# Designs tried in a protein design chat: VHH binders against Uncharacterized protein C6orf62 (C6orf62). Part 28

Target 1, 229 residues: Uncharacterized protein C6orf62 (C6orf62), of Homo sapiens (Human) (q9gzu0)
Amino acid sequence: MGDPNSRKKQALNRLRAQLRKKKESLADQFDFKMYIAFVFKEKKKKSALFEVSEVIPVMTNNYEENILKGVRDSSYSLESSLELLQKDVVQLHAPRYQSMRRDVIGCTQEMDFILWPRNDIEKIVCLLFSRWKESDEPFRPVQAKFEFHHGDYEKQFLHVLSRKDKTGIVVNNPNQSVFLFIDRQHLQTPKNKATIFKLCSICLYLPQEQLTHWAVGTIEDHLRPYMPE
Key: E = the ipSAE of ESMFold2; O = the ipSAE of OpenDDE; V2 = 0.75 times the mean of E and O plus 0.25 times the DockQ between their complexes.

## First folded at step 21 (VHH)

Design f5 (from p6 with G98W K105T; framework vhh_nb_b201; at its last fold request DockQ between E and O 0.03; V2 from the best seeds 0.00; counts 0 for: pae E 7.8 > 2, placed apart)
Fold by OpenDDE, fold request of step 25:
Structure f5 (fold): chain B 229 residues (1-229), chain A 124 residues (1-124)
Amino acid sequence: as target 1 above (229 residues)
Amino acid sequence: QVQLQESGGGLVQAGGSLRLSCAASGFTFSDYYMGWYRQAPGKEREFVAWITDSGSTYYEDSVKGRFTISRDNAKNTVYLQMNSLKPEDTAVYYCARWGDTEMETPWEDYFDYWGQGTQVTVSS
């Protein structure tokens, strides 16, 4: 009989297999919390921190048709989609987010955040926390890094600027763990004509095997670097 | 202290060319987007072009294909090459820095510092 850790892993794998047969994911057994931090280039400037209203787990394999539809609609690449479909990955959707700032009037409401044009953002950081459903235990940080650097999504924005016909745009970080759903708006004012990219929603990709990989610390511990002093 | 100083304006005939320069000081020039605006007599100030820190450019529709914005980070200078000038291009041209943005700030207000402007007059 293998090492206790090996047995646990095998048990989880069996559970995952059973859930898959039921078109359920291991992620369905967890509650999630997610925060989004917009980190500014200016180090003295406090990050803009947002709380996701609801995290929706979606098993990629269970939504293959939807994913392929998205590819057909040119929302994302076929290559990236195929890679994702081949992986036992859960999608964690953040359809709405709210500012955690209490000092700014109007920021208490759900807002679309302007991502471009602007050059003051260094990166987007997503913090994911989870716990077993029906558990009285506190949320624990998922041991995964979700970062999207400004340079990486700007390059993609600039590429899309040449394509006039797409209102909905999806961009992803290099490691394909963070997907940004972007609304492209054309603003015509008497003074200016400009294209603006607004962040509508975020989706994180996490291998299911990592769902039980937690880091140490509380939500507060992990938010502290992004919170106003 | 942040300073922007425009130069290169003048009188030119329709179809002619001018090159505007904006010398920047008092900040890390290479970290900022830079832009050009213009204001004609009796009209509101309008966007002309901007350039990112990486060198990407954006233009107002009326100047596309005629104007070129560029930058030299070593010289802390942004340029506006204006070709095929028209009388409608007559205006005071202003250099601007794209500053820090906050939530709920209109994008038109993202520029936080301006030069004194340089007059461009295009005669028919």
Scores: ipSAE 0.376, ipTM 0.717, lowest interface PAE 1.5, mean pLDDT 84
Fold by ESMFold2, look of step 21:
Structure f5 (fold): chain B 229 residues (1-229), chain A 124 residues (1-124)
Amino acid sequence: as target 1 above (229 residues)
Amino acid sequence: QVQLQESGGGLVQAGGSLRLSCAASGFTFSDYYMGWYRQAPGKEREFVAWITDSGSTYYEDSVKGRFTISRDNAKNTVYLQMNSLKPEDTAVYYCARWGDTEMETPWEDYFDYWGQGTQVTVSS
């Protein structure tokens, strides 16, 4: 005899196989919400929290070669990267956002932040929520960790600073779950002349089998530590 | 009140060495990136070197291998050791702090405090 949970898992696996036959993504069957928190080193300073205006799921990865190269250049584990890339992975792109600060009325904006040289950020935290598409159920937090500590991305930026490369720069956290798309710019004002790295987009890598594994709690419960108020 | 005071400039023969110091006060020095910039007569101010709060360094290409930036958090001081000096290194050298920023701060406000400058003159 089977139990209801085991039967539900079998049905989900059959759905996944069916989607592969039709060259469709399982991720196309989900709605996503994503928030991005920039956590500051100063303990009493509240995070800068942003809501992603459109989460774009992609199963095809036009950036895979550049991501693999960046991982190799930054001395992160190759075998972990290969294992992640060999699985059916959902890429969740976040190019546009709006601030969650009360005194800034929501304005959707392209991501355009100076990420280096600055020393006030401890880490970037992404909070991902999902539900079955067209369900009236509330969004639930995906059971996965999306954190990128400042030291880890600064180390990678410093390795590329001697390059005269104009192409896009992609760096990833040690767990290869968060990818930052970076633009290198030369800025000049009367006060300074500097090279900076600007954050242009964030991409989360989520293994396909994790799409239906949720943690407990509401969006509000998980956002509370990062709320600017 | 934040204060940055440079010292150690002067006249030196080509091929010689100088060590610049920047004494900092009025803030938690160990939490900040610090940098050196320079301005030659008739030229724009240019980046020379930065040192992060963790001690990582970055140099402008023309200076790499000849100059060394370092910090002593116990003395709240940033140093610039300049070796193999050339006449083209003649400039006023400024110590700078990368400022505290909110995420939405315009980038022009990110570099918030500068020293008075110290003259370095390299003679042929």
Scores: ipSAE 0.185, ipTM 0.568, lowest interface PAE 4.8, mean pLDDT 76
ESMFold2 (binder alone), look of step 21: mean pLDDT 82; pTM 0.828
OpenDDE, look of step 21: ipSAE 0.354; ipTM 0.710
ESMFold2, look of step 22: ipSAE 0.006; ipTM 0.299
ESMFold2 (binder alone), look of step 22: mean pLDDT 82; pTM 0.828
OpenDDE, look of step 22: ipSAE 0.018; ipTM 0.375
ESMFold2, look of step 23: ipSAE 0.006; ipTM 0.291
ESMFold2 (binder alone), look of step 23: mean pLDDT 82; pTM 0.828
OpenDDE, look of step 23: ipSAE 0.341; ipTM 0.702
ESMFold2, look of step 24: ipSAE 0.039; ipTM 0.456
ESMFold2 (binder alone), look of step 24: mean pLDDT 82; pTM 0.826
OpenDDE, look of step 24: ipSAE 0.011; ipTM 0.238
ESMFold2, fold request of step 25: ipSAE 0.014, 0.006, 0.013; ipTM 0.314, 0.315, 0.385
ESMFold2 (binder alone), fold request of step 25: mean pLDDT 82, 82, 81; pTM 0.827, 0.827, 0.822
OpenDDE, fold request of step 25: ipSAE 0.021, 0.018; ipTM 0.429, 0.412

Design f6 (from y1 with S31D S53D G54S; framework vhh_nb_b201; at its last look DockQ between E and O 0.24; V2 from the best seeds 0.00; counts 0 for: pae E 18.9 > 2)
Fold by ESMFold2, look of step 21:
Structure f6 (fold): chain B 229 residues (1-229), chain A 123 residues (1-123)
Amino acid sequence: as target 1 above (229 residues)
Amino acid sequence: QVQLQESGGGLVQAGGSLRLSCAASGFTFSDYYMGWYRQAPGKEREFVATITDSGSTYYADSVKGRFTISRDNAKNTVYLQMNSLKPEDTAVYYCAAGETYSYLFGSDSYEYWGQGTQVTVSS
């Protein structure tokens, strides 16, 4: 009769049509968990791993202006960013996180991680998990890659250093799945005057249909490479 | 006392190569952006190349593919390898160091400057 993948796709399309009539997104039907790992270049150094306290799904057009500002300030990705803005894309915001180190009591804090000037980070890795809302099932890893290598964001930071800017900066990885919201801060000391770029929040972008494309394994299986001792 | 001392300049025939060095002292070298600028007679000082504390490099369009900037943090030294030299590259070359990151390509972004070394390309 019909093959299972075709029937699943038809069912998903009918659900999306119903949600549009109710003015709801597919993302509104899911629970999320997200983890952020800052992977260091030194092989023996454990990643700085954080759990996002609340993943906030929003429609793409709510942040269009911030995306375009980041692209205008970094000419390297304009055409690809415009293509993303036209797609049915879910934005998953991670404004607050808590450390997964065993020596701290879990506390929610705003994103506050210095990304530049430093050279000890290899990449940022985001791990995204989802399940249907109100389900008793365990969270499953979304089958998508969210990595932002340090060379890719450093290049963009250096481009914007030539400009006078007192507000936030947005940069993206090459496949435009990870967006970093950056605060430009100016440190003054009696000896030195320096500018730093501090991460304020992370946003993951993916097509909404990707929310049901799950890989195998548990949260614990996927976190193991990044866990502190 | 901050000091920047260029060396390696001289006279070279068109198509030839030179390697400039800039030895730095009096500041934490690994925390600074380093750059090369040049000034021909009667012209304004112009940007040639910069290298960040993280190792990223940027070049003026006129020198891309011919010049290479590099740094050795253990020796507190920045280098400019200049290949396929043209008479238009004739200038005094200046080493510069900056502790602010706001204006990588502008000369106003650099706090310290060397005395310069003459590069002359003939024929």
Scores: ipSAE 0.000, ipTM 0.098, lowest interface PAE 18.9, mean pLDDT 73
Fold by OpenDDE, look of step 21:
Structure f6 (fold): chain B 229 residues (1-229), chain A 123 residues (1-123)
Amino acid sequence: as target 1 above (229 residues)
Amino acid sequence: QVQLQESGGGLVQAGGSLRLSCAASGFTFSDYYMGWYRQAPGKEREFVATITDSGSTYYADSVKGRFTISRDNAKNTVYLQMNSLKPEDTAVYYCAAGETYSYLFGSDSYEYWGQGTQVTVSS
C-alpha cells in the first residue's frame, strides 16, 4: 500500500478519469479567487491591486481560436501553442476585476488598463487561490508563478504594431502561464496615428496536475506585498 | 547640448557586415527610445530599427533577420549590427532619439537626430 500521498494521488487520478468520462474538468471541483497586481517601476508607488470578480475555469480549449490568432499574429510560436493545446491544462479566465485600493478615490480606482504605451509598469502579477468546492477550508495559494514583465509584452506589442486590422491580440509571458487579451486601438493625432494596447482580460494557464499543488500562507499573506500600507 | 554622433559607416561588399554606433550626450539616454533610419538617394527617409528604453526591439521588414539594434546605457550608445548587407541597403544612416513611445508617432516625433553616416554596399 503506497504512502498516504501516493494514495491521494491515485484517488485524484481516478477522479480525474471519471471526470473526463463525464466531460468535466477537475477544475470544476474547485472554487477560485484571483488577484491582479500591477507593479510599478517606481518603488515608492504602491501596486495597483485588483480582485477578479469571477474566475471562470475553461474545461475545453475555448480559447483555441485566440491562441491560434496569437500565433498568426506572431505573438508566440506555433510550437508553444501546440504544446498548450496538447497538455491537460486548465484555463482560468478573469474577465472582470475591481480595484482593491480604497484609500485612493478616482484615478487609481478608475485606472484604465492601457498597457502600452506606458512605461510605469514593471510587471503584472496574478495571484491564484483555490479550494475544494463545498469545503469550509480557506482558500489556498496555488503553487504557480504568474508574472508578466513589461519588457516581455512590449516586445510582442512592437512585433504586431505594424500589422494592420488586428483589433484583438493575445500575448503571453515566456513561461506561457499568463495570457493577456488585448484590444488594439488607434489614436488619431493631427499629424499621426498612434496605437494603444488596452487590456481586456487575463487568462491563466495551469496544468491540471497543479490544481492540488498549494503553497503555504493565506490570501492576506500573499497579497501583503502588493497592498497599500 | 544634445548630440548624436553616428560612426561605423563605410564601403562594404555585398554580403558583408558593418556595425554602426551612435554616441549620445546631453540627455538622459536611458529614458529614450533609440532608432535608426536611413535615406537613400532620391528616396524618403525610412525606418530601420528601434529599441525601447526597456530593450525591446522592432525592425523594418526589409532588414529583419539581418540587422540587430542594441544599446548600452552605460555608454550612452546605440548600435546597429548590419549583416548580409545588400546594395539596396546603401544609404545615409541616421540615429534618432525620442522620448518613451515617440516611435508610435513616426519619425517626426523623434526629438533628436544625428548627422548621419554613409553606408555603401557594392555589388
Scores: ipSAE 0.009, ipTM 0.296, lowest interface PAE 8.7, mean pLDDT 80
ESMFold2 (binder alone), look of step 21: mean pLDDT 85; pTM 0.861

## First folded at step 22 (VHH; framework vhh_nb_b201)

Design h1 (from f5 with M103L; at its last read DockQ between E and O 0.67; V2 from the best seeds 0.00; counts 0 for: pae E 7.7 > 2)
Fold by ESMFold2, last read:
Structure h1 (fold): chain B 229 residues (1-229), chain A 124 residues (1-124)
Amino acid sequence: as target 1 above (229 residues)
Amino acid sequence: QVQLQESGGGLVQAGGSLRLSCAASGFTFSDYYMGWYRQAPGKEREFVAWITDSGSTYYEDSVKGRFTISRDNAKNTVYLQMNSLKPEDTAVYYCARWGDTELETPWEDYFDYWGQGTQVTVSS
């Protein structure tokens, strides 16, 4: 009962109790940085790497307002958002990003990519870093895996095609650590008619206590495999 | 040089069948989604069917149950089996490759190569 991990858990639980008295969450005590890499199947092709411009936590103590804003601000359904609220996790939303390419300076975009039909992506990798707010310590990588392989989300998209007239879709990787918020669109141009699935937002799920469990290395160390040349 | 060559079109009676073939060259065929599109006289080109690199299929509602897309990766060929043909199916049929593009490419440019087309005419 007195081991170091038990003492850390007890200290974290006391902090959580104090935060509940003040109507604050543990996630409110952290700064975040998040990066998203789209890893291509072609081995020589460098990943497309993006920095999330604002990481938006969604917390249980304000769930009604945050859920309604999420539904109104995007196409994902209320039913999927309600399931998210039933878990003791922090949700970290990434609706906007900017490219890490040298020739794209200060360009920030809404998350709005066609994920299907396409077949050039191997996986989506999210890299999450945190630190205590107002700390002068560097950001450290959160000890968790955030990967979503193309085959896993494609299967779910093909399954969704059998559903009638649904625009907001949420799919998750097998570990339920990465959630993709997807808009189904029926597009027509003079040249083509197509059904497509667009990525509107990415959400990372982790237990709130994991915000204090860090892996070794710097941001630069962890980004290096994905950096453009 | 990417090339797509359609064949198998022709004149058939209503209720009949045709099988279209598209021979592909100049790229790693097994890595790409392939599709069929058609253009009726005086109309815009429309989607008919897709097949993924793993063999999963998707169809336009008006052809579902009548048309079957398939692929043979050993022969670098995609097929469209067309059954229970109707006069409304009269069109030029095009084979298409779904493009190898960056994330920021507009979706209208995702089809990067098309065949020359093969005429299918269904008489009532």
Scores: ipSAE 0.013, ipTM 0.405, lowest interface PAE 7.7, mean pLDDT 75
Fold by OpenDDE, fold request of step 25:
Structure h1 (fold): chain B 229 residues (1-229), chain A 124 residues (1-124)
Amino acid sequence: as target 1 above (229 residues)
Amino acid sequence: QVQLQESGGGLVQAGGSLRLSCAASGFTFSDYYMGWYRQAPGKEREFVAWITDSGSTYYEDSVKGRFTISRDNAKNTVYLQMNSLKPEDTAVYYCARWGDTELETPWEDYFDYWGQGTQVTVSS
């Protein structure tokens, strides 16, 4: 009989397999919280911190048709999609987010965040927390790094600018763990005309085997670096 | 005080070239996106080109392949090289700074400073 840890892993794998047969994911057994921090280049400037209103877990395999449809619609690449479909990965969708700032009027509402053009952002950081459903335990930080550096998504934005026909754009970080759903808007005023990219939603990709990999600390501990002093 | 001063405009024949310059002062030039806009008579001001702080460039479709935006941070100057000029390019050309943005800042205010403009006239 293998090491207790090995047994646990096997049990989880069996559970995952059973859930898969039911077109359910292990992620469905968890509650999630997510925060989004926009870290600025200026170190003295406090990060803009947002709380996701609801995290929606989606098993990639269960939505294969939708994913492929997205590819057909040129929302994302076929290659990346195929890679994702081959992986036992859960998508964690953040369709809406709200500013956690209490000191600014209007920031308490759900807002579309303008990502481009602007050069004051260093990176986007997503913090993911989870707990077992029906558990009275506190949320624990998922041991995964979700970062998207400004340079990486700017390159993609500039590339898409040449394509006039796409209002919905998806960009991803190099390791394909963070996907940004972007709305492209052409704005005209008497003063000027500009193309802007607004962040509509975020999706995190997490291997299902990592769902039970938690780091130490509380939500507060992990948010502290991004919170106003 | 932030100042932008355009120069290099003038009259040119179709197919000709001009190089516009915008001298910037009163701020850390290297930290800002810079751009060019133009306004033809009776038309709205329109985007021409932008250059990021890192040197990445974006162009309006009608000027792609003909215009080149560049910057010299040591001189606090942004340039617009205009080749193969057309009568349709006739306009007042404005230099603009993309200012600092905050969550509460309307996008219209992102263009926080403009030059006085320089006239470019392309004759047929």
Scores: ipSAE 0.352, ipTM 0.710, lowest interface PAE 1.6, mean pLDDT 84
ESMFold2, look of step 22: ipSAE 0.012; ipTM 0.347
ESMFold2 (binder alone), look of step 22: mean pLDDT 81; pTM 0.824
OpenDDE, look of step 22: ipSAE 0.129; ipTM 0.556
ESMFold2, fold request of step 25: ipSAE 0.006, 0.005, 0.005; ipTM 0.305, 0.258, 0.263
ESMFold2 (binder alone), fold request of step 25: mean pLDDT 81, 81, 81; pTM 0.818, 0.823, 0.820
OpenDDE, fold request of step 25: ipSAE 0.019, 0.080; ipTM 0.409, 0.523
ESMFold2, last read: ipSAE 0.012, 0.005; ipTM 0.361, 0.288
ESMFold2 (binder alone), last read: mean pLDDT 81, 82, 82; pTM 0.822, 0.823, 0.824
OpenDDE, last read: ipSAE 0.161, 0.118, 0.081; ipTM 0.583, 0.530, 0.538

Design h2 (from f5 with A96V; at its last look DockQ between E and O 0.53; V2 from the best seeds 0.00; counts 0 for: pae E 12.8 > 2)
Fold by ESMFold2, look of step 22:
Structure h2 (fold): chain B 229 residues (1-229), chain A 124 residues (1-124)
Amino acid sequence: as target 1 above (229 residues)
Amino acid sequence: QVQLQESGGGLVQAGGSLRLSCAASGFTFSDYYMGWYRQAPGKEREFVAWITDSGSTYYEDSVKGRFTISRDNAKNTVYLQMNSLKPEDTAVYYCVRWGDTEMETPWEDYFDYWGQGTQVTVSS
């Protein structure tokens, strides 16, 4: 008879032993849902909310297969992602998303969001949910905070502006839980020319064991503050 | 609507200095990033400098250390101080305010607002 926490820990240890035999990681055993909210400074303006269409897990056992799907073919972004690989960690990449605005349905696209120069965004918030693969259980929010405030990434962007490199870069929030993979682009039309930083992928960076530590509430409960309603 | 008026251009000898001004109206100036672009004869427009709403600056490599962008929010004006001018700096200089972009707008919908330009000519 016993402690529920003890039973869960023992079950996890048995699973880990099985995974070592198959050369699989713990993260391979989960389904993910991820949402990204761009929170605006104007209090009446609803967040721009996106559902990630495919969450691409990258870790030491699968990086050859998954890394280019998660990071895009960018030499600097690829190198940065490889340097972050660790056996205990998963990188959850979000290169493609679809808008959750009510007037946009079923439209999936590459992440293509201008982050700078602009001053209307307060922060980027990522919401991560997981469940055991092939389970009929609902997705549950992973107990972790994924926020990247505009001031924090703008400072990093300003430092990279001294480079004349078109190659993308990676920047991270102070908690090192959110990484932004950014392309520097020189956009021009007949009237306009600008250097911009465009978001091409977001990566959530966390210990794999954290995938079984869930907060209370449903997806709806956690999305409600950001819903465009 | 949004209006940008450049002034302060002219003819100067190499090694000289010039200060460009851009008077802005039709928007809340202190909330926006401002910048300068230039277009030399027979060339495409090129970026020169940006200044953020908080006063942080960025420069194209060839002008770093010689040009200084600044802003005066009380006068709705952005400046470009140009020192150690070279003949290669000869161009029409444009004041630019970055436009707002909505969520997932196509690139064609992202527009800066541009002034009419002011001529800077640097002679040997």
Scores: ipSAE 0.000, ipTM 0.218, lowest interface PAE 12.8, mean pLDDT 77
Fold by OpenDDE, look of step 22:
Structure h2 (fold): chain B 229 residues (1-229), chain A 124 residues (1-124)
Amino acid sequence: as target 1 above (229 residues)
Amino acid sequence: QVQLQESGGGLVQAGGSLRLSCAASGFTFSDYYMGWYRQAPGKEREFVAWITDSGSTYYEDSVKGRFTISRDNAKNTVYLQMNSLKPEDTAVYYCVRWGDTEMETPWEDYFDYWGQGTQVTVSS
């Protein structure tokens, strides 16, 4: 009789297989919480932390189309997308997020964030937590790294700028775990015309097998580095 | 105090070249995006080129292939090499810094510092 852990793993694999046949995602069996931190280059500057209003898992059936769309949009190469296409991944969409301000009681604000050009941001960090549905257990941190460095999305933005007909764009981090949905806007100021990129939504890509890979610690523990002192 | 000072403008014949310089002071130059704008008579101020802190560059379509923006962090200077100049390039050229913004900063305020400008005139 296999190790309890092995039995659990086998059970999960069976469930995954069944869900695949039904064209459902294992993610549908989980509740999710997500936070987004904008980390600034200046260390003394406090990070801007946002809570996602709702995390929406998307079935794997849409995965290929989304990836190919990214290729068509020149967000990444076909070659680089092959690895992702070979993976059984779940998409976790974050269409809305609210500012978390501890310094202002009750302060919640929907994010309207200009990603570029904005030279004060070092990286975007997404923190994902999950638990089984209908569980009274606390949310656990998913053991995955979701970071997007400014250098990486900057290059992609510049590339997209060369394409005049593209307003909505998708960019991704090198490991293809974070996708940013961005609108390119031409803004007229009283002084000049400017091109900016506005973040509309975020999508995390996670192999389904990692949905049950949890790190240690509470939500608070993992948010602490991004929280105001 | 933040200061931007342009130089290198002047009168040049069509097909000629100029190199503009912008000397920056009063801030950590290497941390900021820098750019060039221009304003022709009777026209709105328009983007010409900008360069990121990492050295990535972007140009308006009308100057692509002719102008080159660069920076020297050691000298706190941003440059605009202008080749194959045309009469339509005649304008006052301004050096600009992208501001150190907060999350709450309106996008209109991203351009926080401008130079006084340098006149570039291209004759036919």
Scores: ipSAE 0.016, ipTM 0.317, lowest interface PAE 7.2, mean pLDDT 78
ESMFold2 (binder alone), look of step 22: mean pLDDT 83; pTM 0.842

